# VHH binders against Diaminopimelate decarboxylase (lysA), part 8

Target 1, 379 residues: Diaminopimelate decarboxylase (lysA), of Deinococcus radiodurans (q9rtk2)
Amino acid sequence: MSLSRHALQDAAQRFGTPLYLYDAEELDAALWRVQRAFGDARIFYAMKANPNLNLLRRYAAAGVGFECVSLGELLRAEAAGAGGERMILNGPAKSDAEYAAAARLGATIVVDREEEVVLLPPGSRVLVRVNPAMTVSTHEHLATGTARSKFGLTPEQVPGTLAELRDAGHEVLGLHMHIGSAIEQAEDFTAAFARVTELRAHIGGLSVLNVGGGWSLNADLEGIAYEAHEAARVFGAELWVEPGRYLVASAGWLLTRVVGTKRTGRNFCLVDAGMTEFLRPMLYGASHPLYPMWDALATEVWDVAGPACESGDLIARGVPLPTPQRGHLLLIGEAGAYGASMSSTYLSRPRPAEVLWTGHDWQLLRRRETPQDIWAAEV

## First folded at step 22 (VHH)

Design Y6 (from W3 with D99E Y103L H110Y)
Fold by ESMFold2, fold request of step 23:
Order: sequence, then C-alpha cells, then structure tokens
Structure Y6 (fold): chain B 379 residues (1-379), chain A 121 residues (1-121)
Amino acid sequence: as target 1 above (379 residues)
Amino acid sequence: QVQLVESGGGMVQPGGSLRLSCAASGFTFSKYRMSWVRRAPGKGPEWVSDISYRGKSTYYADSVKGRFTISRDNAKNTLYLQMNSLKPEDTALYYCAKETWELPNWGYDYWGQGTQVTVSS
C-alpha cells in the first residue's frame, strides 16, 4: 500500500466518498518497470483500463501511445495530445466513423478480419491481428476455447490478407497479437511466439510486431520482454506492446465509507460503493484487497455489500473484518484498472470523483457528478 | 527479527536544528512506508511525518510542515528526519515506526526505542 493513511483520511474529508484515488509515484513506477524491461519497444497504453483524460495526458507527455477500441477512445487520445503514430485503432467490428477518424488522425489500424481489406480508408497504416492459438487442423482446434476466439485471423489466413492489403495500396507494418490475460511467465508465450515466427518463411520481414499486453501484476516482465524481442528479431521488426491493467491497477484505489451494518443470518457491512462504482467483483468474480481503516475488539466474517437494490451488489464475500461501524473508511485496492472506466449511472447514482496523489497533495482529476449531470441530455 | 534504532537526538536551543536517523534491520526496508511519531511528556503518540517506500511521497503534520523533512536511504536501510527551526513544543521522544495494513491496530506493527529531542534555552 503506497498511500499514507493520513493522506487518505484527508482525501475523504475534502472530496467525499466513494472516491477513486491514484498515486503518481505508483503510476510512474509501473511505467518505468515496463520501459526498463522492454527497452526501446514502443508502449501503447490500452486506455480501456482507465481512460481518464488527466492520466492520458501524463502518458502522452511521457511519449506513451494509446490503443483505442472506439471513436471515443481515439478522440480521447487526440485530446491528450497524441500524434497519429502514437494511436492504434483495434476492434473486430469497427464503424465507418472509426475508420474515418483513424484516417484523419493517421492512426494505425489493426485488421481483425479479412473483410476489412475492402473497408479501410485509402492508404491506411495497418497491422494484421493473428490469433496463434487458432489453427485449421482438427487436433489444434481442440485447443481453442479462449473467450478471445472472435479476435483476429488464423495464422493460415495471414499471408493472403497481407498480400491483399499491399495490393490495395495500404502501408502494411506487420502483425499484432494478444494471447491472454493475467500472464505471469515468459513460458506462457512460447507456443504463441513459435507459431507467429513460423510465418517468417511465408511472409518475410516486418516493420512492426505488436505483442499486446495482458500481463499479470506480478509478471516476469524481463523474461516476457526477452521472448518478445526474440520474436520481433525473427522478422527484423520493431517491438510494440500494449499494457493496460499493468500500468494502472496497482496505482489506484476506491475509498468507501461504511453506511451501516446488518445481521440477517450473515453479517453485512454496507458501504457507499457498489456495482455502479466498481463492477469487477460482480462481473468477473474478481477478488480485490480490502483495507479497513479502523480497529475493533472483535473480528468476524462479513460480506461487504454496496448500496444497490440488487442481490448481487457484493464487493466481497466472507471477509474477516474488525467490527465495522457507520462512518468507518474501507479502501479497495487494485482498483486503478477497469474500475472507474466501467462505472455507470445505474440507479441514477452519480459517478465518483477521482483524485491523484502528486507526492505531497491531492489533485482533482474528475469532479463528482451531480444528480443533474445524469439527466442533462434528457429533454 | 525486525529492529528499528533511532539516534541523533539531544538538547538544542529554540531555532536550532537536529537530524534524526533510524537504522532498520530484519525486514526488506525498501518495501515499506515509514513514519516518525513523537510522544511529548505525559502525552500520547502524535504522528509527525511519513514517507513512501521509494521516498518520493512525503506527508507532514501541520505542526511541523515546512520545518521538518523526512527522507530515506534504501541502500543503507536508514530513515531520516531533518528538524529545523525547532520550538519548545517539539520536545518529545521521537520514534521510527514501520507502517502496516495487515494488523488490527492500524498504522504501525514495529516501533523503535525512541530518541529524545529537548528544545530549551
């Protein structure tokens, strides 16, 4: 835990709860670890993890590019000051508006399916996404079962698609891949990189190999970087990487306040944050560290529940806590990724404020929405 | 065994300066936030300052802000407190404390013996 307890108490007083908090020191440290491990590779922040414009501006100022999956994300990258070479448009079902924006901005477009050859704006800069786990052979098809099976081309489709893109007049930079999430070890890439580098004999050299991201928070980055650079070297390619969660998750927290408790067969610690602020526990069954900022004589098992009238609005189940009381502060860790970005205004609950610890004081990054902000577009 | 040993205290005139040190052993010093806490005669503990594990983030009690500077040297496993413009109100035993989020008594799992700072004419 990188933040001072005293600074956290100050933040709750000044900005209220629920509150997203980020630590500039941890953001900088995470980026530095990636830069150290990957050397001169280009880093594209996958902003879906946390698209706050103030965080994007910090990355843009550090020379970090952006991986974008919608028109809104492209426009956020532009607003943050990224140039077109620092923008990637990805996604399996791009809209006409997204193609047009990418062309206007000079972004690199990741071709996810063969049909895109005829859909791309003239003279696009492109990468072709390959899913190395996918094959056309019967035995290797039995190995495919990932939730990501809708993404990218088979290795067998790649040579033809590259040729068609070149014939259509596009600037073909190379290949894109993304093998999974929560990857810890260099060995997790071995089969995938072997499959992709075998394409060398069929497609020749490339300008770029983009190996995506999906690293766990404890990943062996140096081992992964070694393997990724070796794969890029086979093609003579520049290495690109796309961290999202790794860069921001451990640098962010969600600060909540206990509203009350109830004991109805189980012990419920009711807090002012739930599914509308932090969806990950409910959607993915994710476990996040909890940090009670109080003590008590007794410790019992509690379910931590949010304020929504939904039975599934549970932050955590079966957690040992000192006896909570109304007004106590509870901090949820590893909330910097897929927290605020997946927040909603369901139940007409305003989105929380977001603040950054600069090393000495709090800087406001996002004001708390008013209830009126929620319906401002309703006529 | 975790050990924290403070030094550098003494008697000083108002307006003077002292530099406190805390030698840490028995844990990976660079992985933990550290604090200075003081106890004036007959009073309970008062938080003075804390510092992040890399030393880049610092936070101070209002009573010492601008006069005290916390720092650390992770290569030497040592925490420091530079105390300038000292006042009689700063007279206290000064403790080095290791922060934790893993214990029911929030804040600190290990403390040093303390070093006395006395500010008087």
Scores: ipSAE 0.469, ipTM 0.827, lowest interface PAE 3.3, mean pLDDT 90
Fold by OpenDDE, fold request of step 23:
Structure Y6 (fold): chain B 379 residues (1-379), chain A 121 residues (1-121)
Amino acid sequence: as target 1 above (379 residues)
Amino acid sequence: QVQLVESGGGMVQPGGSLRLSCAASGFTFSKYRMSWVRRAPGKGPEWVSDISYRGKSTYYADSVKGRFTISRDNAKNTLYLQMNSLKPEDTALYYCAKETWELPNWGYDYWGQGTQVTVSS
C-alpha cells in the first residue's frame, strides 16, 4: 500500500467519511503494466469501472481511449477531450441518442446484435461483438461470454452480419469480444481466442481485433497479451484492449468510520459505509481487503455492517479485527473500480467525496453530495 | 532477520542541518513503506515523516514541514531524512520504522535502535 496512514487520517478530517481515495502513483503504475505487457495495442479504458472526469482527463492525456456504454459515458469522454478513433460505443441495447452521439463524435460502434445493421448511422465505423459461448469462472452477472449471455452475436451469425454491414456501406473494422470479468489465467482466454480465430476461414482478414478486458488484479498480463496478439495476428489485425477494473481497482480505497459495535448473535462492527457507497460485496459477494487503522489488546471475529436498513448490507463477514470503537477508521482496499461508479442515492444517502493523492497532498475530485443534490430534479 | 540501523545523528546548533540514514536488511525493502519516528526526552513517540515504497509519495508532520525531507534509495536499501533549520525542540532519538498493515501491529513491525539528534546552542 502506497498511502500514508497519517495522510489518510488527514483526509478523513478534511473531507469526512465515507470517502473514496485514489493514488495517482498506483494509477500510473497499473497503466504502465498494461502498456508494457501489450506493447503497441491500443488501450481503451472501460470507464464504467470509474468514470470520474479527473481520472478520464488523466487517461486522455496519456493517450488512452475510452470504451463507453451509455450516452452519459460518451459525453464524459467528450468532456475529457476524447473523440473519433479514441472513442468506442458499446452496449447490448443502444438508444437513438447514443447512435446519434456516436456519429457526431466519430466513435467506433460495437454491433452487438443483427438488428443494429439497419439502426446504425450512415457510414459508421463498426466492430462486431462475438460471443464465443465460453464458460468462465466468475459471477454469473460478470460472465459476458457465455452462450446464454445477453451480449454479442454467435459465431454462426458473424459472417452474414459482416456482409450486411459492408453492403449497407459501413466501415467494418473487425471483431470485438469480452468473455467476462475477474479472469485470472491466460488459459481462460485460449479457448475463446481459438473460437474467434476459427472465423478467419469464413470472414478473412480484419483491421481490428478488440479482445476487451476482464483481467483479474493478479492476472498474467504477459500471457494474456501473448494470446491476444497471436489471435490478432491470425487476422492481420491491430489489437485493441479494454481494461477497466485492472487500471483503477487497486489504486482506490474506501475510507469508512466505525459508528459502533454490537454483540448479539454475532459481533458487528458498524460503519458509516454500506451498500449505497460500495455495492460489490452485497451484489457480487465480493471480498475486499480491510485495513483497520487502529489496534487493541484483543482481536476478535467481526462482521462489518453498513448503515442501511437491509439485512444484506454487509461489507464483510467473519473477519478478524482488533476490538473496534466508535470513531475508528477502516480502510477498504481494491475499491477504485465499481465503487463510486456503482454508488447510489438509495435511502436518500448522498454519495461520498472522492480525493486523489498526488504524492504530497489530497486533491478533491468530487465534493460530497448533499441530500438536496439528490432531489434537485424533483418537482 | 529484519535489521534497521540508523546513523547520521549528532549535535548541532540551532539552524544547523543533519542527514539521517537507515540501512535496511532482512526483507524486500522496496515493497514496504517506511517512517521516521522520534522520541524526545520525557515525551512519547512522535511520527515525523513517511514515504511510499516507490519513494514517490511523502508526508510530514506539521512540526517538520518545509524543514525535513524524507527519501529512499531502494537499490541501496536505505532510507534518508534530510533535516534542515533544526530547532532545539527537534532534539530526540530518531527511529527508522518499517510500516505494516498486518495485525496485530500499531502501524510498525520493526524499529531500529535509533540515532540521537541534539540541537543545542
Scores: ipSAE 0.850, ipTM 0.946, lowest interface PAE 0.6, mean pLDDT 95
Fold by ESMFold2, fold request of step 23:
Structure Y6 (fold): chain B 379 residues (1-379), chain A 121 residues (1-121)
Amino acid sequence: as target 1 above (379 residues)
Amino acid sequence: QVQLVESGGGMVQPGGSLRLSCAASGFTFSKYRMSWVRRAPGKGPEWVSDISYRGKSTYYADSVKGRFTISRDNAKNTLYLQMNSLKPEDTALYYCAKETWELPNWGYDYWGQGTQVTVSS
């Protein structure tokens, strides 16, 4: 844990709970690890992990570009000061407004499906997303029936699509790929990179190879970077990468307060944050480290549950905690990615404040919503 | 096994300065946050300052902010507290403490023996 317990207690007092907290030192450290591992590769932050404009400004100031999947994300990148060369528009179902904004901004558009050849603005800068084959086990191919199967073209479709894009007058930069999520080892990329580099014989060299992101928090970045650079070298291409979760997850936390406990068939530690503040445990079954900010004589097994009237509103199940009491602070780690960005106003619960530890003091990044903010657009 | 040895205490007049050191051994020093805690005569422990494992993030009690500076040298496994503009209220036994989030010893799992700082006219 990188944050001071005393600074955390001060934050709870000043800003209330639930509260998203980020550590500038950890943000800087994560970016440095990517820069060190990938050398001269261009880094595009996948802002869907955490699109807070203040964080984007920090990345833009560090020369980092942005991978955007909506009009709102393109406009956030523009507001953060990124020029079009530092913007990528991706997504399988782009709107006309998104195409128009990308053209206006000079962003690179990732072609996800063959139909886009006729939908692109004239003279677009493009990459073609290829969905390489990958082996997860000796059983059925993962691409059948998975979320990954809806993204990108097959390797067999790539040469024809590149030719059509060039014939249509677009600036074809090269290829885009994204292997998956939570990838730890370079070997997990080897087959995918081999599949993509086989295309060299059919399509020639490229200006850009964008290998996406999807690295686990414990990923072997040096090994992955080596494999990615080797793949780019086959095409004579610049390497681009798109880290999201890796850059921000370990630099963020969600600070909660125990509302109360109950002991029935199981012991429940009820906290003031749940599915509306932090969806990852419920949506992905994700396990996050918990840091109780109290001690007690006994440690028992508890389920940590949020305030919603939903049986699935469970932050953690079966975890050892010192006996909690109302008012105790509980910190949830690895919450910097897909935490605040996936928060909602379900049950008319206002979204939490967000703060950044600068090394000396807390900087407010998002004020706590009022209940009135939730319906401000209702007429 | 884990050892923390404080040094650098002594007697000074109000307005004076001291630098405390804490030599750490028996663990990977650079992996842990460290704290200074003090105990004045007849009083309980009072947190003074803490520092992140890389030394880039620091936090201070209001009573010492602006006067004390915590630092660390991970190559030497040493924690420091530079104390300037000392006041009689700073008179205490100063401890170096290793932070932990591991249960059941939440807070600090190892302490030094302390070094005495006495500020008197």
Scores: ipSAE 0.463, ipTM 0.829, lowest interface PAE 3.5, mean pLDDT 90

Design Y6 (from W3 with D99E Y103L H110Y)
Fold by ESMFold2, fold request of step 23:
Structure Y6 (fold): chain B 379 residues (1-379), chain A 121 residues (1-121)
Amino acid sequence: as target 1 above (379 residues)
Amino acid sequence: QVQLVESGGGMVQPGGSLRLSCAASGFTFSKYRMSWVRRAPGKGPEWVSDISYRGKSTYYADSVKGRFTISRDNAKNTLYLQMNSLKPEDTALYYCAKETWELPNWGYDYWGQGTQVTVSS
């Protein structure tokens, strides 16, 4: 845990709870590890993990590009100061507005399906997303690469699609792939590497090979980088990578306050954040580190529950905690990715504030929504 | 076994300076936040300053801001406190403390024996 307890107590007092907190030192450290492991590869931050404009500005200032999957994300990248050469538009179901924005901005468009050849703006810069999936079905834990996945073309479709894109006058840079989620070991890359490099004989060299992201927090980055560079070398290509979760997850926390306790067959520690602030435990069954900021005579087993009138509004089940009391602070770790970005105004609950620890003070990144903000667009 | 050994204390006149050191062993020093905590005669512990595991983030109690500087050398497993413009109020036993977030402990799991700083004249 990288944040000072005293700074956390100060943040709770100044900004209230629930509160998203990020640590600039940890953000910088994560980027440095990627840069060190991948050398001269170009890095595109997959902003779906955390699209806060202030974080994007930090990445843009560091020369990091952005992988965007919607019009809103393209516009965020523009607002953060990224040039079009640092923007990628991806997605299986792009709208006309997204194509138009990508053309205006000069973004690279990732072609996900053959139909897009006739839908692209004239003279687009493109990558073709290949699904290396046919043999990945023997590795059930990597489900995004299955033949039933909605992402990308089959390897067999790639040569024809590249040719059609060139015939249509587009600048074909190369291939895009995304091996899966939670990639930890270099060996998980090997089967996808073999399938994609077999295409060399059919399509020749490429300018770019984009191997996506999807790295676990404990990933062997050096081993993965080695495999990715070897794959790019087969094509004579520049390597591009798209980390999201890896760059931000461990640099962010959610600070909550105990509202009260309830003992009704199980022990419930009720906190002021739940499914509307932090959906991951409920949606993905994710387990996150918990850091009680108090001590007590007894430690018992507790369920940590949010404030919603929903039986599934549980942050954690069956965790040991020193006996909580109203007013105690509880910190939830590894909340920098898919936390705030997936928060909602369900139950008309305002989204939390977000703050960044600069190394010696807190910088406000998002003010707490008011109730009025929630219905401001209703007429 | 975790061990923290403070040194560098002594007697000094008001306005003077001292540099405290803390030699750490028995754990991976660079993985943990470290703190200085002091205890004046007849008073409870008072947090003075803390520093991130890589040394790039520091935080100070209001009473010492601008006068004290915390630093660390991860290659030498050593924590430092440079104390300038010392006041009689700074007289205390100064402890080096290892921060923990492990459930059986909150705050600090290991402390040194302390080094005495006395500011008088």
Scores: ipSAE 0.460, ipTM 0.825, lowest interface PAE 3.3, mean pLDDT 90
Fold by OpenDDE, fold request of step 23:
Structure Y6 (fold): chain B 379 residues (1-379), chain A 121 residues (1-121)
Amino acid sequence: as target 1 above (379 residues)
Amino acid sequence: QVQLVESGGGMVQPGGSLRLSCAASGFTFSKYRMSWVRRAPGKGPEWVSDISYRGKSTYYADSVKGRFTISRDNAKNTLYLQMNSLKPEDTALYYCAKETWELPNWGYDYWGQGTQVTVSS
């Protein structure tokens, strides 16, 4: 844990709760680990993990590119100063507006299906996404490289699609792949890389091999990097990677306040953050470390429940906590990825503020929304 | 066994300076945040300053901001507190404390025996 307890208390007083907090030192450390492991590979931040403009500007300044999966993300990347070779457009169902924006910005477009050959802007720079048909040990919703996945072309479709793209006058750089999320071992990539490298005999060398991301927080980066570089070498290609969660997850926390308790069929620690602020526990069944910022004589088993009028609004079940009281602060770890980015205005709940620890003080990255912000576009 | 040993305390006149040291052993020093806490006569413990495990992030109580500087040398397993512009109200027993998030013991699981700082004319 990198943050000061006293600094956290001050943050709660200054900015209120619930509150997303990030540590600049931890952000830098995560990026450094990736850079060290992958060497000369080009790094594109998967923005969907956390699209905060201040974070994007930080990455842009560090020479990191952006993988974007929507018009909004393209425009965010542009706002952060990125464009051209530093920007990738990805997605299974791209809109005309997204193609147009990619063309305007000079972004590399990842072709996800054969039909896109006739949809691309003239003279596009492209990668072709390959679905290696992998089975990985992760949540079903996090598996993107399976045979039944909606993502990518089959290996059999790749040679013909590449030929059509070249005939149409596009600049074909190479291949893209992404096998899932929360992958820990390098061996999980071995089969996928083997499948993709089999294409070498049919399609020849490539300029780029983009192996995506999906690394768990404790992933063997050196091992993964080794495998990825070997695969790229088969094609004579430059290696591209797209880390998202790995870069930001451990560098972010969600600070929430205990609203109260109840002892009925179970013990409930009621907090002011729930599914509208932090959806991962509910959607993916994700477990996150909890840090109670209070002391008590007794420790009991508690469910941590949010304020939503939803039975599924549980952050954690059956966790040991010192006896909580109204006003106590609870810190949720590994919340820097797919926390704020997946927050919603369900129940007309405004999104929380976001702050950055600079090493000596807090910097506001996002003001807390008001309910009026939520319905501003309503007529 | 975890051990924290403070040193560097003494008596100084108002406006003077002292540098406290804390020698740590029995744990991986570079993996933990550290704090300085002081106890003045007749008063309860008061947090003074804390520092991240890498030593890059620091935070201070308002009462010592601009006067005290916390630092650490992980290669030497040592925590420091540079105290400048000392005031009589800084008189206290100063403790080095190991921070923890596993136990709710006021955020600390180990303390040193303390070193006495006395600021007097």
Scores: ipSAE 0.849, ipTM 0.946, lowest interface PAE 0.6, mean pLDDT 94
Fold by OpenDDE, look of step 22:
Formats: structure tokens, sequence, C-alpha cells
Structure Y6 (fold): chain B 379 residues (1-379), chain A 121 residues (1-121)
């Protein structure tokens, strides 16, 4: 753990709970690891993991580009100071507004389906997304490279689509591939890279190979980088990567407060954060490290439950914790990705504040919403 | 076995300075946060300062902020505390402590023997 217990207590006092916290030191460290492993590869932050403008500005200042999957994300990237080759527009169902914004900003557009050839702005810089039809070791909802997924062209469709794009006057840079998120097996990447390189015989060399992201937090980056560079070399291409979760997950935490306990059919540790603040446990069955910030004489098995009137609103089930009491702080780890970004206003619950540890103090990145913020657009 | 050995304590006049050191061994020093904690006569332990494992983050108790500086040299497995503008109320036994998130609350799994700091006219 990189954060000071005392600093965390201070944050809770200053900003309340639930509270998202990020550590600048950990953010920098994760980025450095990627830079070190991948060398000359261009890095595009998949901001869907965490689109906070302050974080984006940090990445922009570090020379990192942005993969955007919506108009809002393109505009966030622009607000962070990015443009041109530093932006990628991706997505399976792009809107006219997104194409227009991409053209205005000069973003590289990832073609996800054949019929996009006639939808692209004139003279677009493009990549073609390939679906390698691979089975990967992750949750099915996180798998994007399977034959059944809604993403990308089949390998058989790629040569013809590339030709049509070139004939239409677009600048075809190369291929894009993304096989999933939180991939645990390095072999999944190896196999995926092998599959895409088979296309070399049919399509020739390329300027760019974008291998996406989806790296597990404990991924062998050097190994993946080696394979990715080899794949790029096959095409004579520049390597692009799109890490998201890897860059921010371990650098963020969710601080929650115990509201109470219940001992019925199970022991429940009731906290003020739930599915509206942190959706991953309920949606993906994700397990996150928990750090109780209290002592007790006894350790027991507890379910950590949120405040939502939903049976599935559990942060964790069957975890050993010192006996909790109302007011105790519980720190949830690996919450820097798809935590705040997936938070909702379900039950008219305001989104939590976000703060950054700068190394010496807390910086507010997002104020806590008010209930009035939630219905501000209602007539 | 884990060992923490403090040194650098002594007697100084108010307004004086001291530099404490803590030599660590028996664990990978660079992987753990470290703290200084002090205990004044007749009082309980008081946290003074902590530092991240890479030394990039520091935090201080309000009572010492602006006067004390925590640092570390991971190559030498040593923790430091530069104490300036010392006051009589800084008189205490100063401990070096290894932090851990395996234990809740204070989160210290190892302590040194302490080094005595006495500030007096």
Amino acid sequence: as target 1 above (379 residues)
Amino acid sequence: QVQLVESGGGMVQPGGSLRLSCAASGFTFSKYRMSWVRRAPGKGPEWVSDISYRGKSTYYADSVKGRFTISRDNAKNTLYLQMNSLKPEDTALYYCAKETWELPNWGYDYWGQGTQVTVSS
C-alpha cells in the first residue's frame, strides 16, 4: 500500500465518504512500467477506465494519447489538450456526431464494421479492427475478441475492407485488435498476435499495429511487449497500445465507512458505498482487496453490503474482517479503474468526490455531487 | 529476522536540530512504508511522520509539520528524520516502525528500540 493511513483518515475527515482516492506516485509508476516495457510504442490511454479530466491532463502532459469510444470522451480528450494523432475514435456503433468530431479533431478512426467505409469523413486516418475469434480467460462480458462479440471484422473481411478504404481515398494506417479486459493468461495474447499476423500474407505491410490493452494487473508486460513488437515487425508497423485498467486500477481506491452491522443468516458489514459507487463486484463478480482500518479482538467472516435496496448490492461475500463497528473506515483496492467511471445516480445517490494524493497533500479532482445535480436537467 | 535500529538522539537546546537514523534489516526495505513514532514521558505513542516505500510521499503530524523532514535511502536501508527548531515538547523516545496493511489500525508489525531525544535549556 502506497498511501498513508493518517493521510487516508485526513481525507475521510475533509471530504467525507464514500470517496475515491488516487495516488500520483502509483499513477506515475504504472505508466513508467508500460513505457519501460514497450519502449517506442505509442501509448493511448483507454479513458473509459477513468475519464477524470485531471487524470487526463496528467497523461496528456506525459505525452500519452487517448482512445475514445464516445463523443463525450473525444471532448474530454480535447479539453485535456489532446488532438490529432493523439486521439483515437473507437466503437462498434459510431454516431454522425462522433464522426464529425473525429474529423474536426483529426482523430484516427477505428473501423469496426464494413459498412463504415461509406460513413467515414473524407480523407480519414483509419485503422481496421480485427476480431481474432479467440477464447480468452476472462468474464464473458469483458471478452471482446471472441467470434460472438459485437466488435471488429472477421479476418476474412479485412482484406476487402482495407482495399475499399484505400479506394475511397482514406489513409489506411493499419490494424487494431483488442481481445478483452483483465486477461490473465499471457498465452491469450500470444495466440491473438499469431492470428492477426496471419493476415500479412494477404494484406502486406502496414504503418501501424494497434494491439489494444486488456492487460491484467500482474501481467508480464515485458513478455507481452516482446510479442507485440514481433507482431508489429511482421507488418513493418509502428506499435500502438491502449492500456486503460492497467494504468489506473492499482492507483485508485474507494474509501467507505461502516454504517452498521447485521447478524442474521449471515454477518453483514454495512457500508455507505454500494453498487451506485462501485459496480464491478455486482456486475462482474469482481473481487477486490479490502483493507479494514480498525482493530478488533476477533476476526469473523463477513459480507460487505452496500446501502442499495438490491439483494445483489454486495461489495464482497464471505471475507474475513476484524469485527466492524459503525464509523470504521474500509478501504477498497484496485478501484482506480471502472469505479468512478461506472458510478451511477441510481436511487438518486450522488456520485462521490474524487481526490488525488500529490505526495504531500490531497487535491480535489471532483466535488461530491448534490442531489440537485442529479435532476438538474429535468424539466 | 527483522531489525530496526534507531540512532542520532541526544540532548539539545530549544531551537536546536537533530538527525535521527534507522537502520533496517531482515526485510526488503524498499517495499514498505516506514513511520516515526514518539512516546513522551507519561504519554501514549504519538505518530510523527510517515514515508512511502519509494520516498516520494511524506506525511506529518501537525505538531511537527514545517520543522521535521522524513526521508529514506533505500540503497542503504536507512530511514531518516531531520528535526529542526526543536521544542521542549518534542522530548520523547523516538521509534522507527515498519508499516504493514496486514494489520489494521496502527499497522505496524515491527519497531526499533527507540532513540532518546531531549530538548531542554
Scores: ipSAE 0.774, ipTM 0.912, lowest interface PAE 0.7, mean pLDDT 94

